# Designs tried in a protein design chat: VH-VL binders against Methylated protein MJ0556. Part 27

Target 1, 173 residues: Methylated protein MJ0556, of Methanocaldococcus jannaschii (q57976)
Amino acid sequence: SKFVKLHLVRTLNKYKELQKIRVKDVMISGDVIITTPEKTIKEIFDEMIKHNISGMPVVDDRGVMIGFITLREIRKYMTSHPYLNVGEVMLKNPPYTTADEDIITAFEKMIESNKKLDQLPVINTKYPEKILGKLEGIIFMEDIIKLLYENIIKELKTLVSFYNHNTEIKIKY
Short names: E, the ipSAE of ESMFold2; O, the ipSAE of OpenDDE; V2, 0.75 times the mean of E and O plus 0.25 times the DockQ between their complexes.

## First folded at step 12 (VH-VL; framework fv_ecleralimab)

Design q3 (at its last look DockQ between E and O 0.66; V2 from the best seeds 0.00; counts 0 for: pae E 2.9 > 2)
Fold by ESMFold2, look of step 12:
Structure q3 (fold): chain C 173 residues (1-173), chain A 123 residues (1-123), chain B 107 residues (1-107)
Amino acid sequence: as target 1 above (173 residues)
Amino acid sequence: EVQLVESGGGLVKPGGSLRLSCAASGFTFSDAYMHWVRQAPGKGLEWVGHIKSKDEGGTTDYAAPVKGRFTISRDDSKNTLYLQMNSLKTEDTAVYYCTRGYWYGEYGDFDYWGQGTLVTVSS
Amino acid sequence: SYELTQPLSVSVALGQTARITCSGDNIGDKYVHWYQQKPGQAPVLVIYQDSERPSGIPERFSGSNSGNTATLTISRAQAGDEADYYCQAWDSSTDVVFGGGTKLTVL
């Protein structure tokens, strides 16, 4: 059908445009809520509740990211060791992205992570596989999903609606 | 306050051996890469080698002029870094510095240095 | 083995800007760190990762790195800046290289 072929071409073009969107175009670069390795998990639990967040970059005295801590790490120790330091509990090799990476690759890192992260720290480093560099920002899965919806999902819904009109199979979205 | 204090330097004849120590304090020593850097009198800085943290395998790497003759080790219970120097040559004459790798990994800088200990290899 | 080349000596008038170069093949792809060493003293880190200053280092120290040259810049040079300066990089995950050193003289 000409309608289906037209929408597939439009979807491919939208995907190509989406691949040009970089993490720096979507990330939060100011007011990132961070912590340090010397704080206790009790203290950062209180901060997470206050700011309604589930994860925090851990930085050192140079502002360089050295880890990441989430409610998962806190929950493991909160009842038995609420005064453990963040440095003892944090993820030392968290997933991360860079400012120049495309948002599709960043999204894939979030969904393929065995840590099930809804956010990804953005770092500046010449050695992305070896060291975590200066924290430049944070990118949230919610913001990427919004762009995917605006650019891809709307087109797919149109195709599914057309498909349901012309077939025995019904697809809900 | 981070402190690194070297000791064990002195006068040694060629072919001899010497063991240097570096006492560390003010940081979590077991998480750190530790390095030795030397400086011959009136000359520049020369990297000697490093030892990784224990949780990254505690492995060592050496500069070519000392490989096979020098051995770096660490005792995390004493916060102490060691340099065993064997088969010493006159060109090993230098001040030996203990220094900490900032990032606790490769590609980083050396953010704290000891004051050095002098090793003189002479007939 | 990978080499880093520095000028042997650089002179600067008091209050003026000094520039010390560190040359190496594709050094712009590496992080370059800089150390100050005064006579009889241990080296002190003054710039890390090309252009970052550790806490306590005056803002008049700055750095850049691109192509085949990294540069340490000291603006408003003071008598206390007179020292030897070394650049340092990693050739690989296992090899550390220092430049030969530059003696900065403040006139």
Scores: ipSAE 0.339, ipTM 0.733, lowest interface PAE 2.9, mean pLDDT 87
Fold by OpenDDE, look of step 12:
Structure q3 (fold): chain C 173 residues (1-173), chain A 123 residues (1-123), chain B 107 residues (1-107)
Amino acid sequence: as target 1 above (173 residues)
Amino acid sequence: EVQLVESGGGLVKPGGSLRLSCAASGFTFSDAYMHWVRQAPGKGLEWVGHIKSKDEGGTTDYAAPVKGRFTISRDDSKNTLYLQMNSLKTEDTAVYYCTRGYWYGEYGDFDYWGQGTLVTVSS
Amino acid sequence: SYELTQPLSVSVALGQTARITCSGDNIGDKYVHWYQQKPGQAPVLVIYQDSERPSGIPERFSGSNSGNTATLTISRAQAGDEADYYCQAWDSSTDVVFGGGTKLTVL
């Protein structure tokens, strides 16, 4: 539920170390799989299956993100209209993040999204709150989760260590 | 190839009205932010106004000097941008350019320009 | 109202580097675009988003923007570079804003 999701994010925000981690520290900036609006959804579907991704940024000739296409949206039309253009099916105002945004916020954006996104485009813009900008990279939910897990485990180890130093009964990690 | 062609310019008396048209081709017009920019003889560029795409609400905004007198509209079925100019003043004399706005229009650049049409307001 | 200020004119010797400035309050926080206009012609976009070049624009054209000043740099100036140059940005108070333009003379 929405409440559970918000509670999770609030809980994560209590960890100061996580707040220091920026999207740019986790994002992929080099080899981003992208598409253009003139390609067919059939082509993009095959590409998504090939790379095991559920979404893809749509960029123009300047490399500016103009949309985001999801596997879910593609599947709606694949049977009946496999040759529709990506531009006709893509999300024209997709959620996005920036390099300097913290990963918890990015995580929150993904969780709150009704589009079931497992990735979030990273936009380079001077107006992050206003407009879409040039695609700089992409951040995957999987990478965020892994990072969160590692930090939580680290915290747990610290707690266990503290406990073991202050009690007679030892906990094995 | 993107093309913008203005028309409708001419001589008009102060207080008169004139309607400019801009025929667009070579891109999906309905998705574009469109602007009017004018340039008085021997002067610099001056933004007149814009109209957003239908997907962005199709809203318009105008520069202070023309607000209330000028109206920007569009016919996406005809790939045409319009500028209705009422209550014209001598200071409205200028070459009027239609331009395509890039990247959300407001914050973006004008990547394509027409050749302009001259409007002369004189008694 | 927000204003962009350009020098009225700049001169450059053939083959040298010309710099045209555009000043505005905290302009570095804005995207600045540049246009070239030759006599009797429509403006042409030469730099967008501070430093990006449109296709077809020579690498001799470059842009930067920081603090209160954006700069259009034209290296190895050619006779064909003689034109008026305008900077442009957006501001919430005035929407689209143009600089006053700079006449570049190539000597």
Scores: ipSAE 0.631, ipTM 0.860, lowest interface PAE 1.0, mean pLDDT 92
ESMFold2 (binder alone), look of step 12: mean pLDDT 93; pTM 0.946

Design q4 (from p3 with heavy chain G104Y; at its last look DockQ between E and O 0.51; V2 from the best seeds 0.00; counts 0 for: pae E 4.6 > 2)
Fold by ESMFold2, look of step 12:
Structure q4 (fold): chain C 173 residues (1-173), chain A 122 residues (1-122), chain B 107 residues (1-107)
Amino acid sequence: as target 1 above (173 residues)
Amino acid sequence: EVQLVESGGGLVKPGGSLRLSCAASGFTFSDAYMHWVRQAPGKGLEWVGHIKSKDEGGTTDYAAPVKGRFTISRDDSKNTLYLQMNSLKTEDTAVYYCTRGYWYEYGDFDYWGQGTLVTVSS
Amino acid sequence: SYELTQPLSVSVALGQTARITCSGDNIGDKYVHWYQQKPGQAPVLVIYQDSERPSGIPERFSGSNSGNTATLTISRAQAGDEADYYCQAWDSSTDVVFGGGTKLTVL
């Protein structure tokens, strides 16, 4: 029907617009919980529990990102070497994104990483092999999923409503 | 709080040798890349070379004019950086600065010593 | 090897804006750092990574870098800003280059 075709076009247009949303539009750019390489594994574990988080960017005194640390790195050493510093155990080449990258590509980096990351640091760097740049923010998978949910689920509900109203076939159970 | 103090400069004949020292304090010296930069009287800044942290291999690199004649080393137990200068030339006359490159390549030099003068003259 | 070119001298009237350039092939692809040096003193870092100010550097100092030119900008120039200024970048992961320096004179 004309209804279905027009709505499908609207849905496709919303998907295309979603593909154009950039990391900067979704990221958290203030009050990011960070750590430094001189802190101990024990201190970081306590901070992660306190703030209910599973990962932290590691930055130097000027906010230049030099690594990333998660509970996975911490638990390898907590029982045997809880006083190792963050700099010795952090991921030195973590996955990352940039402010101008689209959120779909950022989402794919989270999913396709062997590290199963629910978040990515957002950095501004000219040397991508070295990951040396200022930390601009952090983007969480949950925030991308919420955006997809708000846009796609609303359209899906509309499609289902039109399908039920404009067909003689009713969905049961 | 961060402090770098050079010493060991002086007058040396061409072909001679001299060792410079840089005493560091106020930061974790063993984590830092350390550099030497020189400045001939009335001239601009010229990079001499660096040494990486021991955790990153402790390797050295040098500018072409000094390669093979100068050797950079460090003693992390004493928080001290060294520059051994051999086969000195009059063109090596300069103030020599010790400076911190922190953790990484492509960075800046955020703290500098006051420099020590090396004069190579007959 | 890679060269960074600066003008030998720049003059600025007191209270006006000074601009000091640093030219190099594709310098916009590199991080550029800037140092201030007063006579008889060691250099002091004033801008890092093109445009960032270290702690203690007044907001009057700013930087930009694109294409073949990086620029240090000093707004509301003061007599205390008279100094030599050097740009610096890395040619490679093992080679560091300084510009020739620019003497800033505040009139």
Scores: ipSAE 0.194, ipTM 0.697, lowest interface PAE 4.6, mean pLDDT 87
Fold by OpenDDE, look of step 12:
Structure q4 (fold): chain C 173 residues (1-173), chain A 122 residues (1-122), chain B 107 residues (1-107)
Amino acid sequence: as target 1 above (173 residues)
Amino acid sequence: EVQLVESGGGLVKPGGSLRLSCAASGFTFSDAYMHWVRQAPGKGLEWVGHIKSKDEGGTTDYAAPVKGRFTISRDDSKNTLYLQMNSLKTEDTAVYYCTRGYWYEYGDFDYWGQGTLVTVSS
Amino acid sequence: SYELTQPLSVSVALGQTARITCSGDNIGDKYVHWYQQKPGQAPVLVIYQDSERPSGIPERFSGSNSGNTATLTISRAQAGDEADYYCQAWDSSTDVVFGGGTKLTVL
């Protein structure tokens, strides 16, 4: 539920180390699989399968993100209209992040999305409030989760260590 | 190929009205932010106003000198941008360009028409 | 109101580098676009988003923007570069704003 998700995010924000991690520290900048609006969903479907991805940023001739196409949306139309253009099927207002945004916020954006995105486009813009920014990279939820896990475990170990040093009863972790 | 073609310019008396049209082709007009920019003879470029895409609410804004007198509208079904100019003044004399804006209000004008001359004179 | 200030004119010798400045308060926080206009013609976009070149614009054209000044640089100036150049930006107070324009003369 939305409430559970928000609670999770609030809890994560209590960890100071997580607050220091930015999207740019986790994102992939060089090997982003992208598409253009004039391609067919069939073409994109094949590409998604080939690369084992569930979504792709849609960019224009300038490399500016104009949308996001998901495997879910493609599947809805593949049987009936395989030659639809990506531009017709893509999400026009997808969630996005910037390089300087913290990963918790990025994570929040992904989990709050009703589109079940496992990745979030990273745009470079002086106006982050607008969706049309130059695509800079992509951040995957899997990478965020891994990072969160590592940091949480680290914090937990620190706490356990502190406890063990200050009490007679030891906790084995 | 993107094309913008202005029309409707001409001679008008002060206090008169004129409606300019801009026929657009070569791109999805309905998605475009459109602007009017004018240039008085021998002078610089002056922004007149804009109209956002329908997806962005289709709202308009105007430069202070023309606010309340000029109205920008669009007919997406006809791929046409309009500039209704009322209560025209001599200082409104200019070549009027329609331009396509890229990337909302922050963006550049990547395509321009050739302009249409509006002359306001007694 | 937000204003962009350009020099009225800039001269450059053939083959040399011309620099046209556009000044505005915190203009570095804004995207600045540049247009070239030759006599009797419509403006042509030559630089967008501070430093990006549209297709068809020579690499001799470059842009930068920081602090309070944006700069259009034209290297290896050619006779055909003689034109008026306008900078443009957006501000919440005035919306779209153009500079006054700079006449570039190639000597």
Scores: ipSAE 0.652, ipTM 0.865, lowest interface PAE 1.0, mean pLDDT 92
ESMFold2 (binder alone), look of step 12: mean pLDDT 91; pTM 0.928

Design q6 (from p3 with heavy chain G104Q; at its last look DockQ between E and O 0.64; V2 from the best seeds 0.00; counts 0 for: pae E 3.4 > 2)
Fold by OpenDDE, look of step 12:
Structure q6 (fold): chain C 173 residues (1-173), chain A 122 residues (1-122), chain B 107 residues (1-107)
Amino acid sequence: as target 1 above (173 residues)
Amino acid sequence: EVQLVESGGGLVKPGGSLRLSCAASGFTFSDAYMHWVRQAPGKGLEWVGHIKSKDEGGTTDYAAPVKGRFTISRDDSKNTLYLQMNSLKTEDTAVYYCTRGYWQEYGDFDYWGQGTLVTVSS
Amino acid sequence: SYELTQPLSVSVALGQTARITCSGDNIGDKYVHWYQQKPGQAPVLVIYQDSERPSGIPERFSGSNSGNTATLTISRAQAGDEADYYCQAWDSSTDVVFGGGTKLTVL
């Protein structure tokens, strides 16, 4: 639920170390699998399956992200209209992040999305509030989760250590 | 190939009205932010106004000198941009260009028409 | 009202480097675009987003933007580069803004 998600984000924000981590520290640059609007969804479907990805940024000739195509949408139309253009099926206003955004915010954007995205495009722009920007990279939810887990566990271990140091009863962790 | 072709320019008296058209081709017009830019004889470029795409609300904005007198509209079914100019003044004399905007309002104008001359004179 | 200021004219010797400046408050925080206009012709985009070149524009054209000044640089100036050059940006207060234009003369 929305409340659970919000609570999760609020909880994560309590960890100072997580607040210091930016998207640019986690994102993938250079090897981003992208598509263009003129390609067919069939072509993109095959590519997504090949690379085991569920989404792909759509960019124009300038490398600017103009949309995001999901496997879900492709599957929806694949049987009936396999030759539709990506531009016709893509999300025109996809969620996005920037390199300097913290990963918790990026994570929040992903979980709040109704599009079930497991990745978020990273755009480079002087106007982060604007929806369009040049694609700089992509950040995967899996990578965020891994990082969050590692940091939380680290902090937990620290707390346990502190507790054990100050009490007679020891916690095994 | 992207093409923008302005038309409707001519001679008009002060206080008169004129409607300019811009026929667009070679791109998805309905998705485009469109602008009018004018240039008085021997002068620099001056932004007149813009109209956003329907997906962006189709809203318009205008430069202060023309606000309240000029209206920008679009017919996506005809791939045409319009500039309705009312209460024309001599200082409105200029070549009027239609341009395609890139990157929404903060973007560049990547394509320009050849312009149409509007002369306001008594 | 946000304003962009350009020099009225710049001269460059053939084969040398011309620099045209565009000044504005915190212009470095904005994207600046540049247009070339030859007599009797429509403007042509030569630089967008500070430093990007459209297809077909020679590599001799480059742009930079920082602080309060954007600069269009034309290296190895050719006779055909003689034209008016305009910078352009966007501001929330005024929307689209053009500089006054700079006449580049190639000597």
Scores: ipSAE 0.647, ipTM 0.864, lowest interface PAE 1.0, mean pLDDT 92
Fold by ESMFold2, look of step 12:
Structure q6 (fold): chain C 173 residues (1-173), chain A 122 residues (1-122), chain B 107 residues (1-107)
Amino acid sequence: as target 1 above (173 residues)
Amino acid sequence: EVQLVESGGGLVKPGGSLRLSCAASGFTFSDAYMHWVRQAPGKGLEWVGHIKSKDEGGTTDYAAPVKGRFTISRDDSKNTLYLQMNSLKTEDTAVYYCTRGYWQEYGDFDYWGQGTLVTVSS
Amino acid sequence: SYELTQPLSVSVALGQTARITCSGDNIGDKYVHWYQQKPGQAPVLVIYQDSERPSGIPERFSGSNSGNTATLTISRAQAGDEADYYCQAWDSSTDVVFGGGTKLTVL
């Protein structure tokens, strides 16, 4: 149909525009809630609840990210070993992105991770295969989803509405 | 306070051997990459080699001029780094510094000892 | 093998800005660290990872790194800045590499 073809072309064009958006354009770079390896999992559990967050970058005294810790790791040990240090339970090789990476690649890293993270630390490093770099910010899946919704999901809803109006089989969105 | 103190320098004849020690304090020694850097009198800095942390295998790497002649080791129970120097040449005459590498092999050297002089002379 | 090249000497008038270069093939793709060494003393880290200052290093020390050149910049040069300066990087073929050093003279 002419209507369907027009919306597919629009959707492709919007996807290409999304591929130009960089992590630095979407990330949170000020007031990132961080922790250090010396803190206890009990302390950071309280901080995560206070700030309504599910994960925190772990940094050293230079601001270099050395790990990432989530409620998943904390809950595993909270009952039996609440005073373990963050450094003992953190993810030591977490997924990460860089400021110049496009948001689609960053989103793919979040959903393809074996940890299923809803956020991704943004680091500055020249050796991405070898060392964690300075923490520059954090990018949340929610913020990428908002852009996908505004640019892609609205178009798909329009196509599904047209499809459902013109066929016997209905698609739920 | 991080401290690194080298010892064991002295006069040795060509072909001889010498063992340097570096006593470390003020940080978790077993987690650190440790390096030796030397400086001939009136000359620039020259990397000698390093030893990785025990958790990363405790392996060593050396600069080409010393490979096969020098051996780096560590004793984490004593917080001590060692440099065994064999088949010494006059070109090995230098002040030898013990230094701590930041985290991994491409890091900087954030703390240095005051050095120990090795003189290789007939 | 990978090499880093520095000028043998640089002179700067008191209160002026000194620039010390460190040249290497694609050095902008590497982290460059800088050390100050005064006569009879051990080296001191003054810049790490191209442009970061350790605690206790004055803001007038800064660094940059792009292309084939890294640069240490010392603003408002003081007599106490007179020293030898070394750049340092890592390369997979050579491991740790130091530049040959630059003697900074404050006039």
Scores: ipSAE 0.313, ipTM 0.710, lowest interface PAE 3.4, mean pLDDT 87
ESMFold2 (binder alone), look of step 12: mean pLDDT 92; pTM 0.941

Design q7 (from p3 with light chain S92Y; at its last look DockQ between E and O 0.47; V2 from the best seeds 0.00; counts 0 for: pae E 13.0 > 2)
Fold by ESMFold2, look of step 12:
Structure q7 (fold): chain C 173 residues (1-173), chain A 122 residues (1-122), chain B 107 residues (1-107)
Amino acid sequence: as target 1 above (173 residues)
Amino acid sequence: EVQLVESGGGLVKPGGSLRLSCAASGFTFSDAYMHWVRQAPGKGLEWVGHIKSKDEGGTTDYAAPVKGRFTISRDDSKNTLYLQMNSLKTEDTAVYYCTRGYWGEYGDFDYWGQGTLVTVSS
Amino acid sequence: SYELTQPLSVSVALGQTARITCSGDNIGDKYVHWYQQKPGQAPVLVIYQDSERPSGIPERFSGSNSGNTATLTISRAQAGDEADYYCQAWDYSTDVVFGGGTKLTVL
């Protein structure tokens, strides 16, 4: 069908435009909720509840990211050792992205990592081997999903609706 | 408040030994790379060596002029860095600084002690 | 055997801009740090990672690094800026490398 082919091309073009979107275009770059290694896991659990968030970058006194902590790490110790310091339980080598990386690659990092994160810290790194860099922002899976919905899923729903209309008319006779 | 305080300097004859100490406070010492840097009277800064953090295995590296004669160690339970200097030469005469490498082996050396003078002379 | 070369001395008129250079092969691919040392005192970090300024260092201090040259810039030079200045980079051959130092004189 010519109509179906046209909508496939349109969907492909929308995907090509998504591939051009960079992390910096979507990330939260101001008022990122952060913590420090000296805070207790009880304190950050309370903060996570207060802000309705499930993870926090851990930074040092220069704003350099040194780790990442989520509810997953906290739950391991919250009952038995609620006053452990963040630095003792944090992920010291977390997955991360950069401002210039495309959002599709960032999304893949979120879903394919052994940590299965719903957010990813955005780091400016010059020393990627050992030393993380300054925290530039955070990108949430929800924000990428909204772009996927607006650009791909809506087109696919339109395509399916037209397909069903064609088959429904044909079948009902 | 980060503080580094060196001690153990003094006068020693060539071929002798000294052990320097550096008492650290105000940061998580076991996570830090620690360095020794020296400065001969009227001369520039010269890196002596470092010791890695505990979670990196606590290994050491040294500048060529001191390799085999100097040994860096740490006691994380006492927040103390050590420099054992053996087979001392007159060229080893210097103020010895304890410093923290914020970026590990890359420097930058963000905190320095006030130094301890080692004089090697007969 | 990586070497950093600094001029032995630099003079600047009070209130003018001083520039202290640090030369090394491909130094622009490395982070360069700068230290100020006044007589009888320990060095103080004034610029790290080429151009970043630690807390407490006046905005008059800035740095750049590209190609084979890193530069420490001190704007509106004051008498209190008279000191020795050292650049530093890490040498992969296990040596941390300092430049030879530059004596800044404020006239």
Scores: ipSAE 0.000, ipTM 0.548, lowest interface PAE 13.0, mean pLDDT 85
Fold by OpenDDE, look of step 12:
Structure q7 (fold): chain C 173 residues (1-173), chain A 122 residues (1-122), chain B 107 residues (1-107)
Amino acid sequence: as target 1 above (173 residues)
Amino acid sequence: EVQLVESGGGLVKPGGSLRLSCAASGFTFSDAYMHWVRQAPGKGLEWVGHIKSKDEGGTTDYAAPVKGRFTISRDDSKNTLYLQMNSLKTEDTAVYYCTRGYWGEYGDFDYWGQGTLVTVSS
Amino acid sequence: SYELTQPLSVSVALGQTARITCSGDNIGDKYVHWYQQKPGQAPVLVIYQDSERPSGIPERFSGSNSGNTATLTISRAQAGDEADYYCQAWDYSTDVVFGGGTKLTVL
């Protein structure tokens, strides 16, 4: 539920170390698998399967992201209309992040999305409020989760250590 | 190939009205932010206004000098941009260009028409 | 209102480098675009987003933007570069804004 998601984000924001981590620290640059609007969904489907990804940024001739195509949307049309253009099926206003955004916010954007995105495009723009920025990378949910886990565990261990040093009853962790 | 062709320019008296058209081709017009830019004889470029794509709300905005007098509209089914000019003034005399805006209002004008001359004179 | 200021004219010797400036408050925080206009012709985009060149524009054309000044640089100036040049940006107060234009003369 929305409430649970917000609660999770609020909880994560309590960790100071997580607040310091930016998208640029986690994102993948340079080797982003992208597509263009004139490609067919069949072509893109095959590529997604090949690379085991569930979505791809759609970019124009300038390398600016103009949309995002998901495997879910492709599957809806694959059987009946395999030769539809990506531009016809893509999300025109996909969620996005910027390099300087904190990973918790990026995470929040992903979990709030009803599009079941496992990745978020990273846009390089002077106008972060605009979606049509140049694509500079992509950040994956998996990488965010891993990072969150590592940091939370680290803090937990610290707390346990502190407790054990200050009490007679020891916690085994 | 992207093409923008303005039409409708001509001579009009002060206080009169004129409607300009811009026929677009070579791109998905319905997705495009469109602008009008004018240039008075021997003067610089002046932004007139814009209209956003339908997906962006189709909203318009205008430069202060023309606000309330000019109206920008579009017919996506005809790939046509319009500029309705009312209460024309002599200072409105200019070549009027339709332009495609890349990346909305923040972006550049990557394509221009050749312009149509509007002369407001008694 | 937000304003972009350009010099009225710039002269450059053939084969030399011309620099046309466009000044505005914190213009470095904005994307600046540049247009070339020759007499009797429509403007042509020559630089977009500060430093990007459209297809067909020679590499001699370059752009930069920082602080309060954007600059269009034309290296190895040719006679055909003689034209008016306009900078353009967006501002929340005025929307699209053009500079006053600069007449580039190639000597």
Scores: ipSAE 0.600, ipTM 0.854, lowest interface PAE 1.0, mean pLDDT 92
ESMFold2 (binder alone), look of step 12: mean pLDDT 91; pTM 0.936

